# VH-VL binders against q3ijv0: the designs that were tried, part 1

All scores and structures are predictions.

Target 1, 235 residues: q3ijv0
Amino acid sequence: MKLLIDVGNTSLKAKLWQNEQVQACDLNNLPWHAITHVIYACVGRSELLNAILAQAAFNSISCFEAKVTKTLGGLTCAYEHFNNLGIDRWLALIASFTLYPNKACIVVDAGTATTIDVLNCDGQHLGGWILPGLDLMTRSLTQNTQRVFDDENTPFTNQLGINTPNGLKNGALVATIGAINQAKPYLNDKNTQIIFAGGYGSLLQQQFKESIFDPMLVIKGLNYWYELDENSNKL
Below, numbering starts at 1 at the first letter of every chain, in headers, positions and changes, except where a header shows other numbers; antibody chains aren't numbered by Kabat.
ipSAE, averaged over its two directions, is called F for ESMFold2-Fast, E for ESMFold2 and O for OpenDDE. V2 adds 0.75 times the mean of E and O to 0.25 times the DockQ between the complexes of E and O.
[cut] marks letters that were taken out.

## First folded at step 1 (VH-VL; framework fv_durvalumab)

Design du8
Fold by ESMFold2-Fast, scan of step 1:
Structure du8 (fold): chain C 235 residues (1-235), chain A 121 residues (1-121), chain B 108 residues (1-108)
Amino acid sequence: as target 1 above (235 residues)
Amino acid sequence: EVQLVESGGGLVQPGGSLRLSCAASGFTFSTYWMSWVRQAPGKGLEWVANIKYDGSEKYYVDSVKGRFTISRDNAKNSLYLQMNSLRAEDTAVYYCARDQGDYYEWAFDIWGQGTLVTVSS
Amino acid sequence: EIVLTQSPGTLSLSPGERATLSCRASQSVSSSYLAWYQQKPGQAPRLLIYGASSRATGIPDRFSGSGSGTDFTLTISRLEPEDFAVYYCQQYGSSPFTFGQGTKVEIK
C-alpha cells in the first residue's frame, strides 16, 4: 500500500492507499511492513513529516514529493509560471482529471482560501480564482477585533440575512456560490462536473445539484500524481 | 499505545468551578483537533467543545458558551476544560476524544475512559 | 442544528441474528459525515463506522454502514455475545456535532 501525506498550512493529513481506496492510518503505528511507497506534498516545514520520512528511510521505503509541472499525462497547467500554482490545486486537478476522464470540471477547494479551478474536457487547465475563504470573508468585514458572539455558531445559509451575523455569513456563502457559477461560462459543456474539497466543501456542495464533495480529493491526487509521474519516467 | 486519560472530575456546588485535564500519549498530540464529549447519567452523548491542533480555533455547544473554556498545552500533550458557573444540568461523565473537525472523514476515533462531574446541592 | 433520531429504541435479538439499526437526520448530512459508536456499560464509546460506510481500524467485517442524505443504517450481520450494547449515530457534517439518542441491542 502507499502512504499519502498532505502537509498544508493548517494540518498534516495522512492516509493509506490500497485496492483503489483511501484508508485511515495511525501515524504512531504505521504498517511499515505493508507500505511500499510514501508520496507527500508539503507547504513549509513539518517536523512530523521529517520524522515520518526518516522512519520510511530506515525501512528502505522510497519517498516521493509531489511537484507542479507544466504537463502530467494528458493534463496541462494554465499558469504562465507553473511553479506558482499551489500544489494542493494541482493535486485536486490531477485527481479530477483522473476520476472524471474527458469531462469538463470546476474544482473548488474551500479552506482558508477558496480556490476555483476550471479544467476542460481535453485536460487543459484554463486557470482559476483565489477568494478569501468563508471564515476570512466574515472576519474581514468586522469593524472591531473583539468577538463575543460573531463566531462559527451562526450558520452559513443562502437566505437573505435579517440581522448582521446572518448577513455576514450568508453574504460570504452567496458570494462564493456566485463565483462558482461565474466559472461555468468558460466551459461549453452542459455535463460539467463540479467537485468540492476542503473544510467548507460539503456546505458548498449542497448548493449545487449533481455536484460531488470529495474530502479526499487532494489525497487521491497524490496517488494519481505518483502513478502518472512514474509511468512517464519508466517509458 | 494510543491513550487519553481524563482527570479533575468531582463533586461541585451549583455556581462553582472545576478544571478537567486530559493526558494524551502514544500519538503526536499537536497535529490533532481535540474534543470534549459528555454523557449525563443514563442519557446519550453530547458534544461540548473542540479545539484546533494549534489552539487558534475553539468551538462550543451553545449551552456551555461563555461558561466553559477549552484549551491545550502541546508541550505537555494535555487538553483542558475550564468549567465555570456550573449548573445541575452539567452533571455528566466528560470524555476526552480525538477528532479532526468538520473537515475529515474520521469522527472520534480515540476516547478516554471519562471523568465524572457531579453538580448538586 | 441537525437532530438525529434512532430507531428502534430497543432491539431484542439472539446471538447469530442480524441487527439493523436506523438513524434519521432532520436535514441532509453533508458528505455522509455520519459515524456509529458502540458503548457498553461503564465504558467509553468505541468508533465502529465513519463516513457512513467505512469501518474503523480493528472493527470486524460483520459491522457495516450504509445510507446518505437523511437515512442511515448500521447492520450487524451475525450478532456475537460481545455485540450486545448501546449504539449511537453521530453527524459531523455541520456544527454543532450531534448524536442520536441511542439504540440498545439486548439479548432476547
Scores: ipSAE 0.000, ipTM 0.414, lowest interface PAE 18.6, mean pLDDT 86

